# VH-VL binders against StAR-related lipid transfer protein 4 (Stard4): the designs that were tried, part 28

Target 1, 199 residues: StAR-related lipid transfer protein 4 (Stard4), of Mus musculus (Mouse) (q99jv5)
Amino acid sequence: ASISTKLQNTLIQYHSIKEDEWRVAKKVKDVTVWRKPSEEFNGYLYKAQGVMDDVVNNVIDHIRPGPWRLDWDRLMTSLDVLEHFEENCCVMRYTTAGQLLNIISPREFVDFSYTVGYEEGLLSCGVSVEWSETRPEFVRGYNHPCGWFCVPLKDSPSQSLLTGYIQTDLRGMIPQSAVDTAMASTLANFYSDLRKGLR
Key: E = the ipSAE of ESMFold2; O = the ipSAE of OpenDDE; V2 = 0.75 times the mean of E and O plus 0.25 times the DockQ between their complexes.

## First folded at step 18 (VH-VL; framework fv_nezutatug)

Design w3 (from u5 with heavy chain D104E; at its last look DockQ between E and O 0.91; V2 from the best seeds 0.86)
Fold by ESMFold2, look of step 18:
Structure w3 (fold): chain C 199 residues (1-199), chain A 122 residues (1-122), chain B 107 residues (1-107)
Amino acid sequence: as target 1 above (199 residues)
Amino acid sequence: QVQLQESGPGLVKPSQTLSLTCTVSGYSISSGYYWGWIRQHPGKGLEWIGSIYHSGNTYYNPSLKSLVTISADTSKNQFSLKLSSVTAADTAVYYCAREVDEYEIEGYMDVWGQGTTVTVSS
Amino acid sequence: DIQMTQSPSSVSASVGDRVTITCRASQDIYSYLAWYQQKPGKAPEPLIYAASTLQSGVPSRFSGSGSGTDFTLTISSLQPEDFATYYCQQSWTTPYTFGQGTKLEIK
């Protein structure tokens, strides 16, 4: 309860950061990605925003841990639920493909995941937790507080506005330009792939 | 071998709607990629008009957005361009193209149609 | 919009010459840069993608380099079939935008 409440409050704080603190990183196919320096680690907090042609519940059901995520997300290579706590929270482990000719080698993450109501929509958020089991084929990354806000589009209730906040420490020695490219482009590709995958 | 072929009228009068169709052979448009329209004005170079994914997701150059519609007909393996309220400035060679949708290399056009010349004049 | 500026606008050269064409983006596009060759009366043809990767079937005398905002296309030993107009294109941001072209002419 305490962890989930702190995580939720952190994401709501990010959602209140003033527009002038953000710098545009990429704008492609009706998605805008911004970034600002992170207060959690030596890196960036990314914000992404775009409209989805579906209702909030279906959009979030394709993002949160569940059976649909691997059907559409071309970056994610596996997803396992390690512990269930309640219907709306769990610990999950997921892996990502190598990027930029393996300049960024495959990563794994072990995250606490929590989904909760937000205004007339949903917030699905997460943060990495300690997990002692490691696997040599992956670099263990770390997600600082992150999440997806999804609310109905005001004048188009069959559509949703999806806003994400992502701050991932990929770990290892990666050139900063490779990190910048990978973070901005994967967030933009997240939206285009999700749009193709909604049922 | 993937081939793209444009079809449509070569002459259009001002204020009318320009309508072009791209027929794709050797690849099913429902199997992937984005499918785009690019035009080239004499002496001015190339302009991306927009792109479509076969399920209907469309993206337009903001400079043309209120005037342009791109659509797909997967049963005919075709996609189409409509440009309303044309002027002499819309005189160009119009190309259809296949837009790559692969991480880290997305957005370049790896297969082009032959091009069709459209002249807007009274 | 990201503006793409090519230089020179025109080059006169002889068979066997080394030719370099440059392309500059108005902001960082990392390696999201393609080059196209267009011969008179024909469609553009892909030449290079990801700034430096040759499209399949493109002769090794063509090479691309650069990242960020400054990019070059080099033809190491010009052949008769290389006289054409060359365009760069960025794909980091939509609208995708093209350079104004560089016309390579026989001297």
Scores: ipSAE 0.822, ipTM 0.914, lowest interface PAE 0.8, mean pLDDT 92
Fold by OpenDDE, look of step 18:
Structure w3 (fold): chain C 199 residues (1-199), chain A 122 residues (1-122), chain B 107 residues (1-107)
Amino acid sequence: as target 1 above (199 residues)
Amino acid sequence: QVQLQESGPGLVKPSQTLSLTCTVSGYSISSGYYWGWIRQHPGKGLEWIGSIYHSGNTYYNPSLKSLVTISADTSKNQFSLKLSSVTAADTAVYYCAREVDEYEIEGYMDVWGQGTTVTVSS
Amino acid sequence: DIQMTQSPSSVSASVGDRVTITCRASQDIYSYLAWYQQKPGKAPEPLIYAASTLQSGVPSRFSGSGSGTDFTLTISSLQPEDFATYYCQQSWTTPYTFGQGTKLEIK
């Protein structure tokens, strides 16, 4: 409960960051990715935004831990719920494929995941937690407070505005340019892949 | 072998709608990739018009967005371009192309049609 | 939009020559750069993608290099069939944009 409350509040704060504090990192296929220096680690906090042609609940169901994420997200190679606490609250472990011709080797994440109502929509947020079990084939990454806001469009309730805040420490020895490329591309592709999955 | 072929009228009057179809053979558009339209004005460079995924997701060049409609017919393995309210500036060779959809290499066109000339004239 | 500027606009060379064409992006596009060859009356054909990866079937005399904003297409030993117009294209941001082209002519 303490973690979820703090996480939610943190994401809400990110969501209130003024536009002039962000710098555009990538625009592609009707998604914009911004970034600013993170206060959590020596990296960037990314903001991504795009419109989804589906209702909030279905969009979030495809994003949050569940049976559908693996169907559309090409970057995610596995997803396991390790602990379930209450509705919309769990610890999940997921892995990602290598990126940039394996300059970025596969990563593993263990995240506390929490989905909660936000305005007329939902907030699905998460943060990495410590987990003792390790697998040598993966580098353990770390997600600082991150999440996805999804709210219905005022003029079109069948569509949703999806806004993400991501600040992932991939860890390892990766050139910053590679990290920058990977993060921006990953977020852009997230939207494209999700759009494919929703149809 | 994957092949793309443009078809449609080579002459369009000003203010009318330009309509072209791209027929894909050797590969199902439902299997993946984006499918794009690119044009080339006489003696000039290439301009990306827009792309479509077989599910119906479309992306357009903002400079043309209000005038462009791209659609796909998976049953015919075709996708089409409509450009409304054409002017002489829309005279060009129009190409359909397959747009790669892979991480780190997305967005380039690996297979092109032979192109079709469209002239806007009274 | 991202502007792509090629240099030179035209170049004259002889068979066997080493030819270099450059492409500059108005902003960082990392390695999201492709090169195309277009012969008169024909559609563009891909040569290089991801800045430096040779398209399947393309002769090894073609090579691409660069990252960020500056890119180069190199033909190590020009062949008769290489006389054409070459275009660069960025795929980092939509709309995708092309360079204005470089016409490679026989000296």
Scores: ipSAE 0.870, ipTM 0.938, lowest interface PAE 0.6, mean pLDDT 95
ESMFold2 (binder alone), look of step 18: mean pLDDT 92; pTM 0.949

Design w4 (from u5 with heavy chain T58K; at its last look DockQ between E and O 0.92; V2 from the best seeds 0.87)
Fold by OpenDDE, look of step 18:
Order: sequence, then C-alpha cells, then structure tokens
Structure w4 (fold): chain C 199 residues (1-199), chain A 122 residues (1-122), chain B 107 residues (1-107)
Amino acid sequence: as target 1 above (199 residues)
Amino acid sequence: QVQLQESGPGLVKPSQTLSLTCTVSGYSISSGYYWGWIRQHPGKGLEWIGSIYHSGNKYYNPSLKSLVTISADTSKNQFSLKLSSVTAADTAVYYCAREVDEYDIEGYMDVWGQGTTVTVSS
Amino acid sequence: DIQMTQSPSSVSASVGDRVTITCRASQDIYSYLAWYQQKPGKAPEPLIYAASTLQSGVPSRFSGSGSGTDFTLTISSLQPEDFATYYCQQSWTTPYTFGQGTKLEIK
C-alpha cells in the first residue's frame, strides 16, 4: 500500500511537469517522445504521448500485466506474474529481446505493478523491486517509477490519450547514445505495436 | 519475389483528385510491413507522402495531410493513394513501396514499384 | 522536419575510382539512415540501411558509415553500372525525408 501510494503520487508529479522542461527526442508515426534528466538515476526520464483509437479500459488492458501484452509487444519476450495481491496489483517478471543488433542484450525486469483510476481514465504504473532469483541469460534492468496515463479524449470518447513516463536503467556497459536510441525507439514502437494490437 | 505495381490515370486536371492503386504480388500485405507512397517531382528529389499498416493505421506527411488519403484492401492485396485538389506542383512520378517495420531498421523502403507518372494539366 | 543535405550534388568519376558521397542530417538521427540508387527512368533501389548494413544482393563495393548527423556512402571501385543518382533517407522521424540526391556521372 505504501509503495502504490508513493508510486501514484510520483507519477502524478511527473505528469505535472511543465512542457518547457522536456526536450523532443523522437517524433514518429503520430507519437512524440520527450526526455529530461531523471532525478532517480544517471539517465533520462522519458515522456511519450500519442492518441489511441480505442477506449481507456481496452488500452490499459493491453498494457498492464495480462494475457494480451505478449501478443502485440514485439520487444517483450516473456511475462510472468510472480505475486498477485489485490485487484490490479501484482509483481511481474518480464524479459525483453536484444536491441540495436544485440548491442543491448536481452533484459529482465521484476516490477511491482499497480493500476488505478485517474481522472476519467486509468494510470498503470510500476517500479522495479528486488528479486533474488536471477537468470544468467538476461541482464537485470531496473525501472524507476514508470507509468502510463490513459484518458479519454474530450471530443472523442472512443479514443484515448496515452501518456507514458519511463525511466529505465538498462544497466550494463552501454554507450549513452545506444541507450538514447533504444529508449526513444522502444517508446515509439510501443505505440505503433499497441495500435496494431488494438485493431 | 515481392513486386509492387502502381496503376491509375497518368493525367489529372487541376483541382481534381489524383487516385492511384498499388498492387502487391508475392507477399501478403496482411503479413506485415508498412506500405508507403513516395513521389518525385521532375528533376527533383523524393518526397514521402504517407504509409499504411494493413490494419488501417496510417501516417501522412504533415505537408500533405489535409489532402492525402491512403487506404488498404487486404482482400485484393492492394493499397491506394488519393490526393485531392491537385495542382501542377503535384506532377510527379509516384512510387509505392514496402516500408520495413523492424526494430532498429524501420522506416526505409526495401521494395519499390516501378513508378507511375502523373501529370497535372488542364 | 529533418533536412538531409547531400554532398556533392554531382560528381564525375571514372571506372575503378573510389567515390564518396556524404549526407548530413539537420539533427541526430543515430543510425536511421538508408541509401538508395536510382538509374534514369527507374525506381530507387535500396543499397544500405541502418547506416552501414548492406542490402541483400548489393555488391560489396558499396559501403555505408556514420552515425548521428554525418553519413557516408562509399563505392570502393566504381563500375560502369554504378553511374546513377544516389539518395540518402532518414527514418528516425516522420515525415521521412530524403537528401536532394547526388548524380554520379562518368568522367
């Protein structure tokens, strides 16, 4: 409960960051990715935003831990719920494929995941937690407080505005340029893939 | 072998709508990739017009967005371009192309049609 | 939009020559750069993608290098069939944009 509350408040704070504090990192296929230095680690906090042609609940159901994420997200190679608490709260483990022609080897993440109502939409957020079990074929990454805001468009309730805040420490020895490329590209592709999955 | 072929009228009058169709053979458009249109004005460079995914997601060049409509017909393995209110500036060779959709290498065109010349003239 | 500027606009060379064409992006596009070859009356054909990866079927005399804003296409030993116009294209940001082209002519 303390984790979820803190996580939610942190994401809300990110969501209130003024526009002039962000720098555009990538614009592609009707998604914009911004970044600013993270306060959580020596890296960037990314902001991504795009419109989804679907209702909030369906969008979030495709994003949150569940049976659908693996169907559309090309980057995610596995997803397991390790612990389930109350509704919309769990610990999940997921893996990602290698990126940038394997300059970035596959990663593993163990995240606390929490989905909660936000305004007329939903906030699905998460943060990495410690997990003793390791798999040598994966490098353990770390997600600082991250989340996806999804709210219906005022003029079109059948569409949703999806805004993400991501600050992932991929760890390992990766050139910053590679990290920058990977993060911006990943977020952009996230939207494109999600759009494919929703149709 | 994947092949793309443009078809449509080679002459369009000003203010009318340019309509082109690209027929894909050797590969199903429903299997993946984006499918794009690129044009080349005489003696000039290449301009990306827009692209579509078979599910209906489409993206346009903002400079042309208000005038461009791209659609896909998976049953015919075709995708189409409509450009409204054409002017002499829209005279060009129009190419359809397959746009790669893979991490790290997305956005380049790996297969092109032979192109079709469209002249806007009264 | 990201502007792509090629240099030179035209170049004359002889068979067997080493030819270098450059492409500059107005902003960092990392490795999201492709090269195309276009012969008169023909459609562009891909040569290089991801800045340095050779398209299948393309002769090894073609090579691409660079990252960020500056990129280079190199033909190590020019062949008669290589006389054409070459274009670079960025795929980092939409709209995708192309360089103005480099016409490679026979000296």
Scores: ipSAE 0.907, ipTM 0.950, lowest interface PAE 0.5, mean pLDDT 96
Fold by ESMFold2, look of step 18:
Structure w4 (fold): chain C 199 residues (1-199), chain A 122 residues (1-122), chain B 107 residues (1-107)
Amino acid sequence: as target 1 above (199 residues)
Amino acid sequence: QVQLQESGPGLVKPSQTLSLTCTVSGYSISSGYYWGWIRQHPGKGLEWIGSIYHSGNKYYNPSLKSLVTISADTSKNQFSLKLSSVTAADTAVYYCAREVDEYDIEGYMDVWGQGTTVTVSS
Amino acid sequence: DIQMTQSPSSVSASVGDRVTITCRASQDIYSYLAWYQQKPGKAPEPLIYAASTLQSGVPSRFSGSGSGTDFTLTISSLQPEDFATYYCQQSWTTPYTFGQGTKLEIK
């Protein structure tokens, strides 16, 4: 649909943002996380980048909705595919664990997910959609356009460069410093957890 | 109950490779955590050298990266440090430690070995 | 690299005193700050993690506070066993880095 094309184009635009617009938020275990103010909401657009010791298809297959996501992602507590359109797109609902001693209580997201080719690799992107069913044990968050670019590493054919763009509105009453901590640390931990899951 | 014990030569000649092993008891290194090496120079503070996850994921201090190799042997419940091309500047007490790998609190060392002194001298 | 600066480098105090040691990070590390106690001839031992959470078995006279760049370790009533060197450590960024230490001595 036209939504998937707009989503893809938005992510490609983020991937072109000049380096001097970004500020480093966290650099740990061979992952760099940057941020800049979001144009979608009162919050930040995060960028994360690091090398994965696997080929593009396997890396993206562990990130997109699928059978392995819950095996490695310690923050994600459930994942359901609510509507299936094509092999490369769906609507999914997932939940996250509490963070910072439950200062950030468990969240729930309902996202459109779309995976498509990008240069010599893949882009897996998403955005939250309206979904009327809510559950009282979760705060419904909202992901603005987000996604993961994964391309082969030129000098090492068994490796990939993974770059993510994340804009999450956690909603609810959370101190801004807790939001800032959780967003940057979650992205860094995403990489370390994924690396463990690929092996 | 978790205990870490360093072992290896206390004297190493310049340009040789420093090789240390940490033996872990009371916990299986294949059950989680990162496993790290920290050194303390005479009259200086502490320096993180690097850490390894049991499956082989490893991270090094950039200042030492080309000289350092850390490895794990889950069958012996051990992990090891090799530091190549040593100089007198590598004289220090070397500690192995367990690095916490839990959201919100990751990266501190919750269990330490007793330390082993390594002197680099001709 | 994030530089960690401790103040003071040494403190002379008497049993029963309240002692405060500070640690400053060269950039925002939020609450990713740990404190260690090291006695002569021994390894460092964890005291506080996440800036303010006491490690299991640590006496309640120890407390940590702060976030961002400025952190404080407080001993509310100094005991004879508390004379040691204290180190802070950040874990927000690798390489993990330590302060230069604060030696707490009997007056």
Scores: ipSAE 0.793, ipTM 0.909, lowest interface PAE 1.0, mean pLDDT 92
ESMFold2 (binder alone), look of step 18: mean pLDDT 92; pTM 0.946

Design w5 (from u5 with heavy chain M109F V111Y; at its last look DockQ between E and O 0.92; V2 from the best seeds 0.86)
Fold by ESMFold2, look of step 18:
Structure w5 (fold): chain C 199 residues (1-199), chain A 122 residues (1-122), chain B 107 residues (1-107)
Amino acid sequence: as target 1 above (199 residues)
Amino acid sequence: QVQLQESGPGLVKPSQTLSLTCTVSGYSISSGYYWGWIRQHPGKGLEWIGSIYHSGNTYYNPSLKSLVTISADTSKNQFSLKLSSVTAADTAVYYCAREVDEYDIEGYFDYWGQGTTVTVSS
Amino acid sequence: DIQMTQSPSSVSASVGDRVTITCRASQDIYSYLAWYQQKPGKAPEPLIYAASTLQSGVPSRFSGSGSGTDFTLTISSLQPEDFATYYCQQSWTTPYTFGQGTKLEIK
């Protein structure tokens, strides 16, 4: 509960960061990805934004923990709900495929997930939690406060604006250029994959 | 082997709509990838026009977005280009091509049609 | 939009020569760069993707290098079939953009 409120407030703070503080990292297929230095770790806070041709509830239902996520997200290789508290929050464990010819080996994350109303839409956010069990086939990564804001487009009620804030510590020994490439490209590919999954 | 073939009229009058079709053989459009149109102006380089995923997700060069429509017909294994209100500046060789849609190498075109010359003239 | 600038615009060379063509992006595109070869009256054909990875079936005399903004295509020993126009293309950002080409001619 306290964790949920702190997480929500952190994401709302990120959503209020002024435009001039962001630097563009990638702009592809109607998605813009920006970044700025993270205050949580030695890395970047990424912002991504793009329009989805679907309503808020369906877009968020495909993002938050649930049956749709593995159908469309090609990077995510597994998803387990470890604890279910209420319909809007859980602890989950997920894994990701290797990238850049194994320069980034498969990762594992254990996250608290929380979904709540935001203005005329929804916010689905998360943060990694402590989990003692490790598996040698994965590097345990860490997600600092992250989340997705989804609100209806004002003049087009069949569309929504999806804005994400992501700050992932991939851990391990990865060249910085590979981290920069993977973070920005993964966020852009998230949008293109989600768009395919919604149709 | 994947093969792409452009078809359509080679001469179009100004202000008309240019319509081209790409027929794909050796691969089902509905199996993946993006399918794109690229043109080459006389004495100039190449210009990406846009790309489509078989389910209808479509992306355009912003310089052409209000004039261009790309569509797919999976039952015919074809995708098409329409460019409205053409001018002499739209005279070019038009290529259809397959755009790779895989992590780490997306946006690369691995198979191209032979190209079709379109001239915009009265 | 990301501007791609190739240099030189043309090269005269003999069979057996080593040829180097450069491509510069107006901003960081990491390794999202491809090279194409185009012969007169033909479509472009892929040579290299991801800056340095040879497309299947491309002869080993072709190589690509670079990252960030500066990229190089090298032909280690020019063959008669290599006389063509060469294009680079970035795919980091849409619109995808191409260099204006480097025409490789027989000397």
Scores: ipSAE 0.792, ipTM 0.907, lowest interface PAE 0.9, mean pLDDT 92
Fold by OpenDDE, look of step 18:
Structure w5 (fold): chain C 199 residues (1-199), chain A 122 residues (1-122), chain B 107 residues (1-107)
Amino acid sequence: as target 1 above (199 residues)
Amino acid sequence: QVQLQESGPGLVKPSQTLSLTCTVSGYSISSGYYWGWIRQHPGKGLEWIGSIYHSGNTYYNPSLKSLVTISADTSKNQFSLKLSSVTAADTAVYYCAREVDEYDIEGYFDYWGQGTTVTVSS
Amino acid sequence: DIQMTQSPSSVSASVGDRVTITCRASQDIYSYLAWYQQKPGKAPEPLIYAASTLQSGVPSRFSGSGSGTDFTLTISSLQPEDFATYYCQQSWTTPYTFGQGTKLEIK
């Protein structure tokens, strides 16, 4: 409960960050990715935004821990719910494929996941937690407070505005340029893949 | 082998709509990739017009967005371009092409049609 | 939009020559750069993608290098069939944009 409350409040704060504090990192296929220095670690907080041609609930259902994420997200290679608490609250473990021609080896994440109502939409947020079990084939990454806001468009409730805040420590020894490329591309592809999955 | 072929009228009057179709063979457009249109004005460089995913997701060059419609017909393994309110500036060779959709290498065009010349003239 | 500027606009060379064409992006596009070859009356054909990866079937005398904003296409030993116009294209940001082209002519 303390984690979820703090997480939610943190994401809301991110969502209130002024526009001029962000710098455009990538624009592609009707998605904009911004970044600013993170206060959580020596890296960037990314903001991504795009319109989805689907209702909020369906968009979030495809994003949140569940059976659908693996169907469309090309980066995610596995997803397991390790602990389930109350509805919309769990600990999940997921893995990602290698990136940038394996300059970035596969990663593993163990995240606390929490989905809650936000305005007329939903906020699905998460943060990495410690987990003792390790798998040598993966480098353990760490997600600082991150999440996805999804709200219906004002004049088109069949469409949703999806805004993400991501600050992932990939860890390992990765050139910063590789990290920059990977993060921006990953977020852009997230939208593209999700759009494919929703149709 | 993947092949693309443009078809449509080579002459369009000003203010009318330019319509072209690209027929794909050797690969099903429903299997993946994006499918794009690129044009080349005489003596000029290349200009990306837009691309479509077979599910219907389209992305357009903002400079042309208001005038461009791209659609796909998976049953015919075709995708099409419509450009409305054409002017002499729209005279060009129009190419359809397959846009790669792989992580880290997306956004370039690996197979092209031979191109079709469209002249806008009264 | 990201502007792609090629240099030179034209170059004359002889068979066997080493030829270098450069492409500069107005902003960092990392390795999202492709090179195309276009012969008169023909469609562009991909040579290089991801800045340095050779397209299947392309002769090894072609090579690409660079990252960020500055990129280079190199033909190590020019062959008669290489006289054409070459274009770079960035795929980092939409709209995708091409360089203005470099015409490689026979000296």
Scores: ipSAE 0.891, ipTM 0.946, lowest interface PAE 0.6, mean pLDDT 96
ESMFold2 (binder alone), look of step 18: mean pLDDT 91; pTM 0.942

## First folded at step 19 (VH-VL; framework fv_nezutatug)

Design x1 (from u5 with light chain Q27E; at its last look DockQ between E and O 0.87; V2 from the best seeds 0.86)
Fold by OpenDDE, look of step 19:
Structure x1 (fold): chain C 199 residues (1-199), chain A 122 residues (1-122), chain B 107 residues (1-107)
Amino acid sequence: as target 1 above (199 residues)
Amino acid sequence: QVQLQESGPGLVKPSQTLSLTCTVSGYSISSGYYWGWIRQHPGKGLEWIGSIYHSGNTYYNPSLKSLVTISADTSKNQFSLKLSSVTAADTAVYYCAREVDEYDIEGYMDVWGQGTTVTVSS
Amino acid sequence: DIQMTQSPSSVSASVGDRVTITCRASEDIYSYLAWYQQKPGKAPEPLIYAASTLQSGVPSRFSGSGSGTDFTLTISSLQPEDFATYYCQQSWTTPYTFGQGTKLEIK
């Protein structure tokens, strides 16, 4: 409960950051990715935004831990729910494929995941937690507070505005330029892949 | 071997709608990739018009967005371009192309049609 | 939009020459850069993608380098069939944009 509350408040704070504090990192296929220096680690906080041609519930169901994420997300290679809690809360473990021609080796994440109502939509947020079990074939990454806001468009309730805030420490010895490229590209592709998955 | 072929009228009157179709052979558009249109005005460079994924997701050049419609017909393995309210500025060779959709290398055109010349004239 | 600027706009060379064409992006596009060859009356053909990866079937005399904003296409030893117009294209941001082209002519 403490984690979920703090996480939600943190994401809401990110969502209130003024426009002029963001710098465009990538704009492709009707999605915009911004970034600003993170206050959580020596890296960037990313903001991504795009319109989805589907209702909020279905969009979030495709994003949140569940059976659908692996079907459309090309970056995610596995997803396991390790612990279940009440109120759409769990601990999940997932892995990602190598990126940038394997300059970035596969990563593993163990995240607390929490989905809650936000305005007329939903917020699905998460943060990495400590987990003792390790697998040598993966480098453990770390997600600082991150999440996806999804709200219906006022003029078109069948569509949703999806806004993400992501700040991932990939860890390992990776050139910053590679991290920057990978993060921006990953977020843009997230939207493209999701759009493919929703249709 | 993957092949793309443009088809449509080579002459369009001003203010009318330009319509072109790209027929894909040797590869199903439902199998992946984006499918794009690029044009080249006489003596000029190349201009990306827009692209479509077979599921119906379309992305357009903002400079042309209000005038462009791209659609796909998976049953015919075709995708089409419509450009409304054409002017002399729309006179060009129009190419359809396959747009690569792979992490880290997406967005370039690996297979092109031969191109079709469209002239806007009264 | 990201502007792509090629240099030179035209170049005259002889068979066997080493030719270098430059492409500059107005913004950082990392390695999302492709090169095309276009012969008169023909469609563009891809030569290089991801800044330095040779398209399948393209002769090894072609090479690409660079990252960020500055890119280079090199033909190590010009062949008769290489006289054409070359274009760079960024694939980092939509709208995708092309350079204005470099016409490689026979001296």
Scores: ipSAE 0.902, ipTM 0.948, lowest interface PAE 0.6, mean pLDDT 96
Fold by ESMFold2, look of step 19:
Structure x1 (fold): chain C 199 residues (1-199), chain A 122 residues (1-122), chain B 107 residues (1-107)
Amino acid sequence: as target 1 above (199 residues)
Amino acid sequence: QVQLQESGPGLVKPSQTLSLTCTVSGYSISSGYYWGWIRQHPGKGLEWIGSIYHSGNTYYNPSLKSLVTISADTSKNQFSLKLSSVTAADTAVYYCAREVDEYDIEGYMDVWGQGTTVTVSS
Amino acid sequence: DIQMTQSPSSVSASVGDRVTITCRASEDIYSYLAWYQQKPGKAPEPLIYAASTLQSGVPSRFSGSGSGTDFTLTISSLQPEDFATYYCQQSWTTPYTFGQGTKLEIK
């Protein structure tokens, strides 16, 4: 309970960061990705934003832990719910594909996930938790507080504005240019893949 | 083998709407990729016009100022370009192309049509 | 928009020569760079993607290098069929943009 409230408050704080603190990382296919230095680790906090041609509930249902995520998300290779708490929170374990000709090898994450109302929309957020079981084919990464805000577009309520905040410690020794490429491009591809996958 | 073929009128009068269709064979447009239009002006370089995913997700070059519409018809395995209010500046060879959307190489055009010349003249 | 600048605008060369064509992006595009070959009256044909990976069927005398903003296409030993116009293209951002072309002419 305390963890979910802290997580939610942290994401709301990120959502209030002034625009002049962000540096554009990538603009492609109607998605903008920005970044700024993280206060959580030696890396970046990324922000992504774009319009989805669907209502908030359907957009978030395709992002939160659930049966649809693996159908559209080409980076995510597996997803297991390890512990259920309530309908809106769980602990999940997921894995990601290798990137940049395996310069970034497959990763594994174990995250607490929490979905809650935010204004007229939803916030789906998460943070990695300690989990002692590891698997040798994966590098265990760490997600610092992250999340997706989704609200109806003002005069177009059949559309949604989707804004994400992501700060992932991929761990291992990866060239910074490879980290920069992977983080920005996968956030942009997240939007294009999600747009293809909405039902 | 995947093949793309443009079709449409080669001569269009100023202020009219240019309409082109790309017919795809050897691959179903509903199976993946983006499908794009590129034009090449006489004696000048190449310009990306826009791209579509078969479900209707469409992205346009902002320089064309909402004069462009791209659409797809999966039942005919075709996608189309409409460019409204044409001028002499729209005279070009128009290509359709398959746009790769694979991680690390997205936006690369790996298959091109043969091109169709469109002249805008009174 | 990211501007792509090619140099030189044209090159005269002989069969057997080593030829280098340069492409410069106005911003960091990492390795999101492709090269195309175009012969008169024909569509552009893919040569190289991801800055340095040869398209299937492209002879090994073609090579690409570079990352960030500066890229090169090299033909190690020019053949008669290589006389064409060459274009680079970035795909890091939309709109996708092309260089103005480099015409490779026979001496």
Scores: ipSAE 0.808, ipTM 0.911, lowest interface PAE 0.8, mean pLDDT 92
ESMFold2 (binder alone), look of step 19: mean pLDDT 92; pTM 0.944

